# Miniprotein binders against Uncharacterized protein AF_1993: the designs that were tried, part 12

Target 1, 103 residues: Uncharacterized protein AF_1993, of Archaeoglobus fulgidus (o28286)
Amino acid sequence: NYYYEANYDKELVAYDEGVFNDRVHFTSELLGPGTYRIIAGGTGIVEDIEIIDRSGNVVAKHEDTTNLLYGSSNSFVVRVNYAPPNPGEEYEATIEIYRYVEK
Below, E stands for the ipSAE of ESMFold2; O stands for the ipSAE of OpenDDE; V2 stands for 0.75 times the mean of E and O plus 0.25 times the DockQ between their complexes.

## First folded at step 14 (miniprotein)

Design z4 (from y2 with I38F; at its last fold request DockQ between E and O 0.97; V2 from the best seeds 0.88)
Fold by ESMFold2, fold request of step 15:
Structure z4 (fold): chain B 103 residues (1-103), chain A 93 residues (1-93)
Amino acid sequence: as target 1 above (103 residues)
Amino acid sequence: SKVRITIKIEADSPEEAFRLLEEILRFALELARKLGIFIRYRIKIEDGTFEIEIFVEAEDPEVAREFAKKIEQLAREIADQMGVKVEITIEVE
């Protein structure tokens, strides 16, 4: 974390938030090559962070973190899946995506 | 052909670990460009531990294996020069 911030600037490329009571997902715009930090949050459950290639195929699923440091030499899409903490319970879902750029 | 390269870096200095990780990634991206292939990668920097997973998918399995071999060779060479220990695993799927 601090090592990337000390050596790179961050550009915010996506931000969204909302209040829901059912399963929802966030899908990013097509992101270009580069190194990204993907932060999913809120008061609900972040089920996974998925990486989708240009053909629309899910090429990776990350169920072990809500703060993912990921990159590619090609373009890709990020999709985050959320669920309520309890059935029908209202919750907040958030997503922040930054691209690291040289200073 | 799908290949995953996992490099875990163990260094006394986190700054050295980060420098090695950056060198590996820079080389991997340049090599991928030269070989005409694409790569994806995940980086974990937690509690002073540094790890990078590199995923390569190439039509020709020999190209994917050449990539993985060169990455491993470079990572071990630089780690030796820095006096840093690395653990490298290569999975061919």
Scores: ipSAE 0.835, ipTM 0.924, lowest interface PAE 0.5, mean pLDDT 91
Fold by OpenDDE base, fold request of step 15:
Structure z4 (fold): chain B 103 residues (1-103), chain A 93 residues (1-93)
Amino acid sequence: as target 1 above (103 residues)
Amino acid sequence: SKVRITIKIEADSPEEAFRLLEEILRFALELARKLGIFIRYRIKIEDGTFEIEIFVEAEDPEVAREFAKKIEQLAREIADQMGVKVEITIEVE
């Protein structure tokens, strides 16, 4: 995002990728308070991006975007769910999480 | 009590809209800290559109209500000072 990039530095805090042929999920480590850019990509279907609180409860599900600008004043976990574009079809899944830091 | 505060910002200058959004968020985070509560937020930035959704949960419904009121008040005050328009929706979930 232009405005965040212009006013903040961003640090990659999580990255993963792989090739799969069934439904999989990526679960981040515990992220500290802050504002994050969560990018789910690849050739598979991104079913949703889930936000999980420190108690393990899903507090939010985002199905309307694969490029989510999200933050919290508390620690949280990100879970991204992927599925093959067709049953049993091989696909690529990627996840990038950046933390924004004031310049 | 769970409360969602949605603030949609319309400004002649996108830089002004972004500045307002950042000020609202900064205030919200500081207020949450003072009250000993936690908040979550989602930011939507598109060409000409700036929106922030703030989610607050508190054991005491009054705390959540007061938080929402103060956020709305602050947002409107800054918006007025900047000559920016805001649409604010508060929903209890």
Scores: ipSAE 0.874, ipTM 0.935, lowest interface PAE 0.4, mean pLDDT 94
ESMFold2, look of step 14: ipSAE 0.822; ipTM 0.918
ESMFold2 (binder alone), look of step 14: mean pLDDT 83; pTM 0.817
OpenDDE base, look of step 14: ipSAE 0.873; ipTM 0.934
ESMFold2, fold request of step 15: ipSAE 0.830, 0.821; ipTM 0.922, 0.922
ESMFold2 (binder alone), fold request of step 15: mean pLDDT 83, 83, 83; pTM 0.814, 0.815, 0.817
OpenDDE base, fold request of step 15: ipSAE 0.873, 0.874; ipTM 0.935, 0.935

Design z5 (from y2 with I38Q; at its last look DockQ between E and O 0.94; V2 from the best seeds 0.83)
Fold by OpenDDE base, look of step 14:
Structure z5 (fold): chain B 103 residues (1-103), chain A 93 residues (1-93)
Amino acid sequence: as target 1 above (103 residues)
Amino acid sequence: SKVRITIKIEADSPEEAFRLLEEILRFALELARKLGIQIRYRIKIEDGTFEIEIFVEAEDPEVAREFAKKIEQLAREIADQMGVKVEITIEVE
């Protein structure tokens, strides 16, 4: 995001990628309080991005999105669900999570 | 009690809209800290649209309500000072 990039530094806190042919999910480590850019991509379908609290409960779902600017005053986990564009079709899934830090 | 506060910002300058959004968020986080409650938020910035959704959950419904009201008050106050328009929606979930 232009405006955040102009006013904040970003720190990569999570990165993963792979090739799959069935539904898969990525689950992040516990992220501390702050504002994050979540970028889910690849050739597969990003079904949704789930926000999970410290107790393991899903507290939010963001469907049909590949780019999410999200934050919390508490720690949380990010889960991204991917699916093949067609049944059994091989696809690439990528995830990048950045934490914004004030300059 | 769960409350969602949606603030849509319209400004002549996108930089002004962003500044307002950041000030609202900063205030919200500080207020939440003072009250001992937790908040989550989603920020949408795309093609001239500046929007922030704040999700607050508190055991006491009155705390959640007062939090939302204070956020609304601040947002409108700063918006007025800046000559910016805001649309604010508060929903109880």
Scores: ipSAE 0.822, ipTM 0.918, lowest interface PAE 0.4, mean pLDDT 93
Fold by ESMFold2, look of step 14:
Structure z5 (fold): chain B 103 residues (1-103), chain A 93 residues (1-93)
Amino acid sequence: as target 1 above (103 residues)
Amino acid sequence: SKVRITIKIEADSPEEAFRLLEEILRFALELARKLGIQIRYRIKIEDGTFEIEIFVEAEDPEVAREFAKKIEQLAREIADQMGVKVEITIEVE
């Protein structure tokens, strides 16, 4: 969105893409404290974006967006779960994660 | 103890709404540090409304309630000073 980009620089911290025909997930490296934008894309279904704490526990699931603005005072991991739009159908999946830093 | 604080900001000026959101988040992070607790947050920005959800996990329920009360107090005070409307919901889980 314009407001964050107008006031903060973005640092790309994760990017991946691929073509699949089954359920898959992307799991990020451990991310430090901060505010992040998590963008899940492609032609498949994004089932959810999960937030996982340092101990490996899922602490949040977001099923209502593919463009999540999220942050933490501690470290966390992002996991995005993808599914084919129809059984066995080939699809593309992409993930971009940015950290917002003060200009 | 788990607490969720939802603050919806409705303002004529999106710049003012964003400024209030930034102030709330800055204060929340500093207060969390002072109280020795960890927070997570989600920000939603839609057509002139700004919403922040703050998620608190604290072993001591009184600390979680103190955090939520102070965040609500700050948000209402700054909103009043700015002439901005806020809707605040606190949920204890």
Scores: ipSAE 0.780, ipTM 0.908, lowest interface PAE 0.7, mean pLDDT 90
ESMFold2 (binder alone), look of step 14: mean pLDDT 83; pTM 0.813

## First folded at step 15 (miniprotein)

Design k1 (from z1 with E46K; at its last look DockQ between E and O 0.94; V2 from the best seeds 0.86)
Fold by ESMFold2, look of step 15:
Structure k1 (fold): chain B 103 residues (1-103), chain A 93 residues (1-93)
Amino acid sequence: as target 1 above (103 residues)
Amino acid sequence: SKVRITIKIEADSPEEAFRLLEEILRFALELARKLGIIIRYRIKIKGDTFEIEIFVEAEDPEVAEEFAKKIEQLAREIADQMGVKVEITIEVE
């Protein structure tokens, strides 16, 4: 995103990828307060991106994007749910999470 | 108490829309800190349209609603000063 990159530096805080043939999820470490970009991808289906509070409650669920710009005044966890494109089909799942910090 | 504030910003200058969004978010985070409440937010940037959704959870529903009113007041005031169009929706749950 041009406007955020023009005004903030990006810090990579999570990256992972793998190959699967069943439903899987990625769960981040506890992330501190701030503004984040969450990019989920691969060759499978990204079902949703969930935001989980410190108590383990799902406080938000995003099914409408795989490139989410989100933030909080408190700590939170990101969970991404993936599914195979067809039953039993092998697929790749990827996740990148960046934190925006002031220059 | 749960309150959702949606602010849609449409401007001829996307740079001005971004400045307004940043000002709103800075104010919201500072006000939340002063009131001891938690806010979460989602930002959508599509072409020349910027949207921010601010989610407030507070034990006292009066605090959550007053927070939302102050954010709306600020957003409309700055938008008028900048000549930028805003559309604001407040939902109480």
Scores: ipSAE 0.800, ipTM 0.912, lowest interface PAE 0.6, mean pLDDT 91
Fold by OpenDDE base, look of step 15:
Structure k1 (fold): chain B 103 residues (1-103), chain A 93 residues (1-93)
Amino acid sequence: as target 1 above (103 residues)
Amino acid sequence: SKVRITIKIEADSPEEAFRLLEEILRFALELARKLGIIIRYRIKIKGDTFEIEIFVEAEDPEVAEEFAKKIEQLAREIADQMGVKVEITIEVE
């Protein structure tokens, strides 16, 4: 996002990618409080981006975006669920999580 | 108690809208700290449209309500000072 890029630095806190032919998920390590950009990409279907609190509860599910600007006053975990476009079809899944740091 | 506060910002200048959003968020985080509650938020920026959704979870419904009211008040006050329009929706889940 232009405005965040203009006013904040980004720190890559999580990255992964792979090729799969079944449903998979990426689960981040515990992220500290802050504002993050969560980008789920590839050729697969991003089923949702889940936000999980420190107690292990899913507190939010985002199905309407693959580029999520999200934050919390407490620590949390991000889980992204991927699926093949068609059953058994090979696809690429990518995940990038950036933490915004005020300049 | 779970409360969702949605603030949609409309400004002549997108820079002003962004500044307002940031101020609201800063205040929200500080207030949450003072009240000892946890908040989560989602920010949507597309073109000249700015939106922030704040999710509040508190054991005491009164605390959640107080938080929401203060956020609304603050947002409106700053918006008025800046000449920016805000649409605020508070939903109890």
Scores: ipSAE 0.866, ipTM 0.933, lowest interface PAE 0.4, mean pLDDT 94
ESMFold2 (binder alone), look of step 15: mean pLDDT 83; pTM 0.809

Design k2 (from y2 with K44R; at its last look DockQ between E and O 0.96; V2 from the best seeds 0.87)
Fold by OpenDDE base, look of step 15:
Structure k2 (fold): chain B 103 residues (1-103), chain A 93 residues (1-93)
Amino acid sequence: as target 1 above (103 residues)
Amino acid sequence: SKVRITIKIEADSPEEAFRLLEEILRFALELARKLGIIIRYRIRIEDGTFEIEIFVEAEDPEVAREFAKKIEQLAREIADQMGVKVEITIEVE
């Protein structure tokens, strides 16, 4: 995001990619408090981005975006669920998570 | 008690809108810390639209309510000072 990029530094805290032909998910390590940019890319379908609290409960599901600006005052986990565009179809899935840090 | 606070910001300058959003967030985080509660938030910045959704969960519904009211108050005060417009919605879930 332009405004965050202009006022904050970005730290890559998670990255992964792969080619799949079935539903898969990426689960991040525990992220500390802060504001994050979560980018789910590739040719597959991003079913949703889930936010999971420290107790393992899904506290939010975002189905309307592949580029999510999200934060928390507490630690949390990000889970992104991918699916093939058609059953059994090969697709690419990518995930990038950046933490914004004040300059 | 779960409360969602949605703040939509309209300003002549997108930079002003962003500054207000950041101030609101900073205040919210500080208040949450003081109250010992956890908040989550989603930020939307699209084509001149600035929006922040704050999600608060508290065992005591009064705490959640007071938090929401203070956020609304602060947002309106700063918006007024900056000459920007805000639309605030508080929903209990």
Scores: ipSAE 0.868, ipTM 0.932, lowest interface PAE 0.4, mean pLDDT 94
Fold by ESMFold2, look of step 15:
Formats: structure tokens, C-alpha cells, sequence
Structure k2 (fold): chain B 103 residues (1-103), chain A 93 residues (1-93)
């Protein structure tokens, strides 16, 4: 987003990619407090982006975007759920997570 | 206790809308720290509209309600001073 990019620097804190033919999860390491941009991509279906607290509970589930701007005053984990576009079809899955930091 | 505060900002100047959104978030984080509560938030920025959802969880329901009231009050006061339109929805579990 242009407004956040214009006002903040961003630091890549997580990146992963792979090729799959079934449902998979990508799960981040524990992220500290702050504001993050979470970008899920590839050639498959991104079913949702989940936010998981330190206890392992899913506290939020986002099914309406693959480019989520999210933050917390506490630590959390991001999990992205992927599915093939058609049963058994090979697809790429990617995740990029940036933390916004003040300039 | 869980409360969701949704603030939709509509402004002729996107820079003003972004400034209001940032001020709301800064205040919310400071207030949450003072009250000892955890907040989570989602930001949506689309053409002409800026939205922030703030999710608060507190053991004491009155603390969660006080937080929501203070955020709403701040958002409306600054929006009025700036001539910016806001729509605020508060949902309580």
C-alpha cells in the first residue's frame, strides 16, 4: 500500500515458498508486537490467513484477502492455508511477511 | 470479554484519512498499555476509504467497554476537528 510504504520502512521477517499438489500450511515463527504486511501468493488457492496466539489458539481468520495489513500489542503467529486450484493439480505457494518500522 | 471497534474513515484528502488512522492507532496502543490489555488490529486502505478494526480482549468487561468508549470519543473529536467523516461500530460479545 502506497501510504504505509511512504511513511514506514519495512523489514522482511518471513519468507517461504514451495510446490505442492495437496492442501498445505505455512506457519511463521513467533512475531513480536508491531504492524505487519502479510502477503500470500502463488498459483494455488489461498483459503485463509490465520492469526494464532502464544497458546496456540486461532484468534482471527481472514478469508477475504491475500494481502493483509495486521498488527498486535502482543506476540502472535501467522498461518496461511493453501489448496490446489483443482484436485491434485500442482501449484506454487508463497508467503512474505514484512514488519513496518518507523523511519 | 471481547470487543471489536470498526472505524471507517472517508475523506477528500487521503493523507488526512491516513493521519487520523495513525493517530487513532497510536492512542489505542498507548491506552491498551496503560490498561494492561491486549489489542489486535486490521487495517484496510482502499481508494477514498481507510478502515481500522481494533479487537480488544480483557478479563474485566468494564475495562473493554471503557477502552472502546475512549477510542470512539477520540476518533470522533479528531474527525470533527479535521472535517473528516467517520463511521464507528462497536460490537460486544
Amino acid sequence: as target 1 above (103 residues)
Amino acid sequence: SKVRITIKIEADSPEEAFRLLEEILRFALELARKLGIIIRYRIRIEDGTFEIEIFVEAEDPEVAREFAKKIEQLAREIADQMGVKVEITIEVE
Scores: ipSAE 0.822, ipTM 0.919, lowest interface PAE 0.5, mean pLDDT 91
ESMFold2 (binder alone), look of step 15: mean pLDDT 83; pTM 0.814

Design k3 (from y2 with I38Y; at its last look DockQ between E and O 0.96; V2 from the best seeds 0.87)
Fold by OpenDDE base, look of step 15:
Structure k3 (fold): chain B 103 residues (1-103), chain A 93 residues (1-93)
Amino acid sequence: as target 1 above (103 residues)
Amino acid sequence: SKVRITIKIEADSPEEAFRLLEEILRFALELARKLGIYIRYRIKIEDGTFEIEIFVEAEDPEVAREFAKKIEQLAREIADQMGVKVEITIEVE
């Protein structure tokens, strides 16, 4: 995002990619408090981006975006769920999570 | 008690809108800290559209309510000072 990029530095805190032909998910390590950019990409279907609290509860599901600007005053985990565009079809899944840091 | 505070910002200058959004967020985080509660938020920035959704959960419904009221109050005050328009919605979930 232009405005955040202009006013904040960002640090890559999670990255992964792979090729799959079935439903898979990426689960981040525990992220500390802060504002993050969560980018899910590839050729597969991004089913949703889940936010999981420290107790292991899913507190939010975002299905309307693959580029999510999200934050918390507490620690949390991100889970991204991917699916093949067609049953058994090979696809690529990518995940990038950046933490914004004040300049 | 779960409360969602949605603030949509409309400004002549997108930079002003962004500044207001950041101020609201800073205040919200500070207030949450003072009250000993946690909040989470989603920010939506599109061309000409600035929106922040703040989610607060508290065991005491009164705490959540007071938090929401203070956020609304601050947002409106700063918006007025800046000459920016805000639309605020508070939903209890």
Scores: ipSAE 0.874, ipTM 0.935, lowest interface PAE 0.4, mean pLDDT 94
Fold by ESMFold2, look of step 15:
Structure k3 (fold): chain B 103 residues (1-103), chain A 93 residues (1-93)
Amino acid sequence: as target 1 above (103 residues)
Amino acid sequence: SKVRITIKIEADSPEEAFRLLEEILRFALELARKLGIYIRYRIKIEDGTFEIEIFVEAEDPEVAREFAKKIEQLAREIADQMGVKVEITIEVE
């Protein structure tokens, strides 16, 4: 990720954290056009990172990463789905979303 | 209409690969703006590998396909000028 850090500043646009024992969703505010880094962390299972359009439709689902580099020419919402590592097990979940801006 | 364009960049210089990726993305965003269409994209940068997936949705399928062909043409032209290898896949969904 050296290349984006070398060429762009990052603006934190969303942050949340919590302790849970059931499935939960984090849903962002409507984000404007741009390139974003979405980091889902903690001790729970990140099942996917979903991209939702302005109409509420899921237009992309990413199950292969917890650190997603994604962008759009339109507005969108990010939803991250968390699950406990074992049924009923307490876990921590964190979400950070940064927008890359030109220096 | 939905089109997916996947561009995988293989270069000896990762700095050149990043430059090509950024130029493709800048062109794609400007072309989308001019055509009044929306695009989404995912970027994957691994050690020596740079990949961008561009998803285009347009009311007119012909516009989506023309967008994809213009992106492919640009990517191949710049890659050739730079001496960089690219693998481009266009999928219609």
Scores: ipSAE 0.806, ipTM 0.912, lowest interface PAE 0.6, mean pLDDT 90
ESMFold2 (binder alone), look of step 15: mean pLDDT 83; pTM 0.811

Design k4 (from y2 with R19L; at its last look DockQ between E and O 0.96; V2 from the best seeds 0.87)
Fold by ESMFold2, look of step 15:
Structure k4 (fold): chain B 103 residues (1-103), chain A 93 residues (1-93)
Amino acid sequence: as target 1 above (103 residues)
Amino acid sequence: SKVRITIKIEADSPEEAFLLLEEILRFALELARKLGIIIRYRIKIEDGTFEIEIFVEAEDPEVAREFAKKIEQLAREIADQMGVKVEITIEVE
């Protein structure tokens, strides 16, 4: 997003990738407070991006985007759920998470 | 107690809309810290429209309502000063 990119530096805080042929999820490490950009990519279907609190509860579920701009005043975990585009089809799945930092 | 505050900013100057959004978020985070509550937020920027959804989680429902009221008051005050339009929705869940 131009306005956030123009006003903040980005720090890559999580990255994962893999090749699959079934439903999978990627789960981040615990992220600290802040504003993040969460980008789910690859050739599979991104079903949702979930936000999980420190207790393990799903507190948000985003089904409408693969590029989520999200933040919290407390720690949280990101989980992205993928599905194959067609049954049994091999696909790539990626997750990139950036933290926006001042200057 | 759970409250959702949705602020949609519609401005002729997207730079002003971004500044308003950032000021709201900065104030919300500081107020949350002072009140000892957790907030989560999602930001959507589409076609010149800036939207922030703020999700408040507090044990005391009155604290959550106080937070929402103060955020709404701030957002409307600054929007009026900037000459931008805001649409604010507060939902209790």
Scores: ipSAE 0.812, ipTM 0.910, lowest interface PAE 0.5, mean pLDDT 91
Fold by OpenDDE base, look of step 15:
Structure k4 (fold): chain B 103 residues (1-103), chain A 93 residues (1-93)
Amino acid sequence: as target 1 above (103 residues)
Amino acid sequence: SKVRITIKIEADSPEEAFLLLEEILRFALELARKLGIIIRYRIKIEDGTFEIEIFVEAEDPEVAREFAKKIEQLAREIADQMGVKVEITIEVE
């Protein structure tokens, strides 16, 4: 995002990738308060991006994006769920999470 | 009590819209701290449109209401000062 890139530095706090042929998920470590960019990519289907609170409750599900700008005043966990484009089809899944830091 | 505050910003200058969004967020976070509540938010910046969704959870529904009310007030005040338009929706979930 131009505006955030112009006014903030971003720090990579989570990255992973792999090749799969079934449904998988990535679960981040506990993220501190702040604003994050969550990018779920690859050739698979991103079913949703889940936000999980410190108590383990899913507090939000985002199914309409693979590039989510999200934040919280408290710590939280990100879970991204992937699925093959077709049953049993091999696909690539990638996840990048950046924390924005004010310049 | 769960409350969703959606603020859509329309400005002649996208830079002004972004500034307003940032001010709203800054205020929201500070207010949340003061009230001892947790807030989450989603920001959408696409095709010149600026939107922020703030999600509030509070044990006391009056606290959630007060928070939403103050956010709306602040957003409108700053928007007026900047000559920017805002559309605000508050939903109780």
Scores: ipSAE 0.864, ipTM 0.932, lowest interface PAE 0.4, mean pLDDT 94
ESMFold2 (binder alone), look of step 15: mean pLDDT 83; pTM 0.811

Design k5 (from y2 with S1M R65E K70R I71L; at its last look DockQ between E and O 0.97; V2 from the best seeds 0.88)
Fold by OpenDDE base, look of step 15:
Structure k5 (fold): chain B 103 residues (1-103), chain A 93 residues (1-93)
Amino acid sequence: as target 1 above (103 residues)
Amino acid sequence: MKVRITIKIEADSPEEAFRLLEEILRFALELARKLGIIIRYRIKIEDGTFEIEIFVEAEDPEVAEEFAKRLEQLAREIADQMGVKVEITIEVE
């Protein structure tokens, strides 16, 4: 995001990629409080981006975006769920999570 | 109690809108700390649209209401000072 890029530094806190032919998910490590950019990419279907609290409860599901600007005053986990565009079809899945840090 | 506070910002300058958004968020986080509650938020910046959704969960409904009330008040005050328009929606989920 232009405005955040202009005013904050980005720190890559999670990255992964792979090729799959069935439903998979990426689960981040525990992220500390802060504002994050969550980018789910690839050729597969991003089913949703889930936000999980410290107790392991899913507190939010975002199905309307693959580029999510999200934050919390407490620690949380990000889970991204991917699916093949067609049953058994090979696809690529990528995940990038950046933490914004004030300049 | 679960409360969603949506603040949509309309400003002549996108930079001003962003600044207001950041100030609101900063205040929200500080207020949450003071009240001893956790908040989550989603920020949407698209084609001149600046929006922040703040999600509050509190065991005590009064705390959630207090948070929402203070946040709304502050947002409106700052917006007024900056000459920016805000649309605020508070929903109990």
Scores: ipSAE 0.870, ipTM 0.935, lowest interface PAE 0.4, mean pLDDT 94
Fold by ESMFold2, look of step 15:
Structure k5 (fold): chain B 103 residues (1-103), chain A 93 residues (1-93)
Amino acid sequence: as target 1 above (103 residues)
Amino acid sequence: MKVRITIKIEADSPEEAFRLLEEILRFALELARKLGIIIRYRIKIEDGTFEIEIFVEAEDPEVAEEFAKRLEQLAREIADQMGVKVEITIEVE
């Protein structure tokens, strides 16, 4: 997103990648309040990006994007669900999470 | 009580649309702090459209309604001052 990139600095708060052949989850550490860019990728299927509150409840589920611009006034956890493109097929899964901060 | 507030911004100038979106979010966060509520939000900036969805869950329905009312009032006031069009939808669950 050009507008957020032009007006805010971003700080990488989570990065992971791996190769899998089954369904997997990525689950972040607890993230503080703020505005985040969540980018899920790889060669597999990103089924959804879930937002989980401090109590472990899923409070939001996003199935329509792999590049989510999301925020909260409270702490939360991000969980991304991945699946192989075909049953048993090996695939790469990636996750990048940035926090936007004022310049 | 759960409330979803969707604000879609239509502007000839994307810079003005982004500025309005920033002001709306800043006000929403300050208002949530004052009312002692938690808000979550999703921002969509694509294909020349600027949209923010704000989700509030408040145990007191009057607090959630006050939040939505005041947020709508501010968004419309600033949009009018800027000559920008907004579409605001408030959904109660």
Scores: ipSAE 0.822, ipTM 0.920, lowest interface PAE 0.6, mean pLDDT 91
ESMFold2 (binder alone), look of step 15: mean pLDDT 81; pTM 0.779

Design k6 (from y2 with R33Y; at its last look DockQ between E and O 0.92; V2 from the best seeds 0.00; counts 0 for: pae E 4.9 > 1.5)
Fold by OpenDDE base, look of step 15:
Structure k6 (fold): chain B 103 residues (1-103), chain A 93 residues (1-93)
Amino acid sequence: as target 1 above (103 residues)
Amino acid sequence: SKVRITIKIEADSPEEAFRLLEEILRFALELAYKLGIIIRYRIKIEDGTFEIEIFVEAEDPEVAREFAKKIEQLAREIADQMGVKVEITIEVE
């Protein structure tokens, strides 16, 4: 995001990629309080981006974006769910999570 | 009690809109800390549209209400000072 990039530095806190032919998910480590950019990419279907609190409860599901600007005053976990575009079809899944830090 | 506060910002200058958004978020985080509550938020910046959704969960519904009220008040005050428009929606879930 231009405005955040202009006013904040970003630190890559999570990255993963792979090739799959079935439903998979990526689960981040516990992220501290802050504002994050969550980018789910690849050729697969991004079913949703889930936000999980420290108690293990899913507190939010975002199905309308693959580039999510999200934050919390407390620690949380990000889970991204991927699926093949067609049953059994090979696809690529990528995940990038950046934490914004004030300049 | 779960409360969602949606603030949509309309400004002549996108930079002004962004500044307001950041100020609202900063205040929200500070207030949440003071009240001992946790908040989550989603920010949408697309095609000149600036929006922030703040999600509040509090055991005491009055705390959630007070939080939402203060956020709305602050947002409107700063918006007025900056000459920008805000649309604020508070939903109890």
Scores: ipSAE 0.866, ipTM 0.933, lowest interface PAE 0.4, mean pLDDT 94
Fold by ESMFold2, look of step 15:
Structure k6 (fold): chain B 103 residues (1-103), chain A 93 residues (1-93)
Amino acid sequence: as target 1 above (103 residues)
Amino acid sequence: SKVRITIKIEADSPEEAFRLLEEILRFALELAYKLGIIIRYRIKIEDGTFEIEIFVEAEDPEVAREFAKKIEQLAREIADQMGVKVEITIEVE
């Protein structure tokens, strides 16, 4: 996403990593309004990236990407669901969330 | 009330697509604040094309429809002035 990088700075607002052999999920802190880049990585399967509102409702579910550019005029929580690539297989899961700030 | 606005921007220059996207998003955020509504958006950026999905949730259905109308009007006006192609879909959910 080279054009967005050319015009905005990124601030890392969440990072986590771990090694697992079962289904796990990552849940962010409450993120304020703005545009965010959500990068779910590692060697496991990223099943989806969910956007959760302040009341705990899932308001968006993204099953088609591990690198999501998402924004909101209100606060929200990011949840990423991971699964082993094969049953019981050890895998790494990583999550990076950046907030875009105008340069 | 829930409305989804999908704008696919296809331009001969990635810079043109980015400029249109930036103007639409800035206006959408300002208008959402003025109307006291919540919007969420997803952006897909590929070489020469941008797709933005704006999700609108408002207590009053008329407010959601007016928001969508204003976003569509702005997007079409700027696209016409720039000679950029846009495809706009508005879905009431």
Scores: ipSAE 0.201, ipTM 0.662, lowest interface PAE 4.9, mean pLDDT 85
ESMFold2 (binder alone), look of step 15: mean pLDDT 83; pTM 0.817

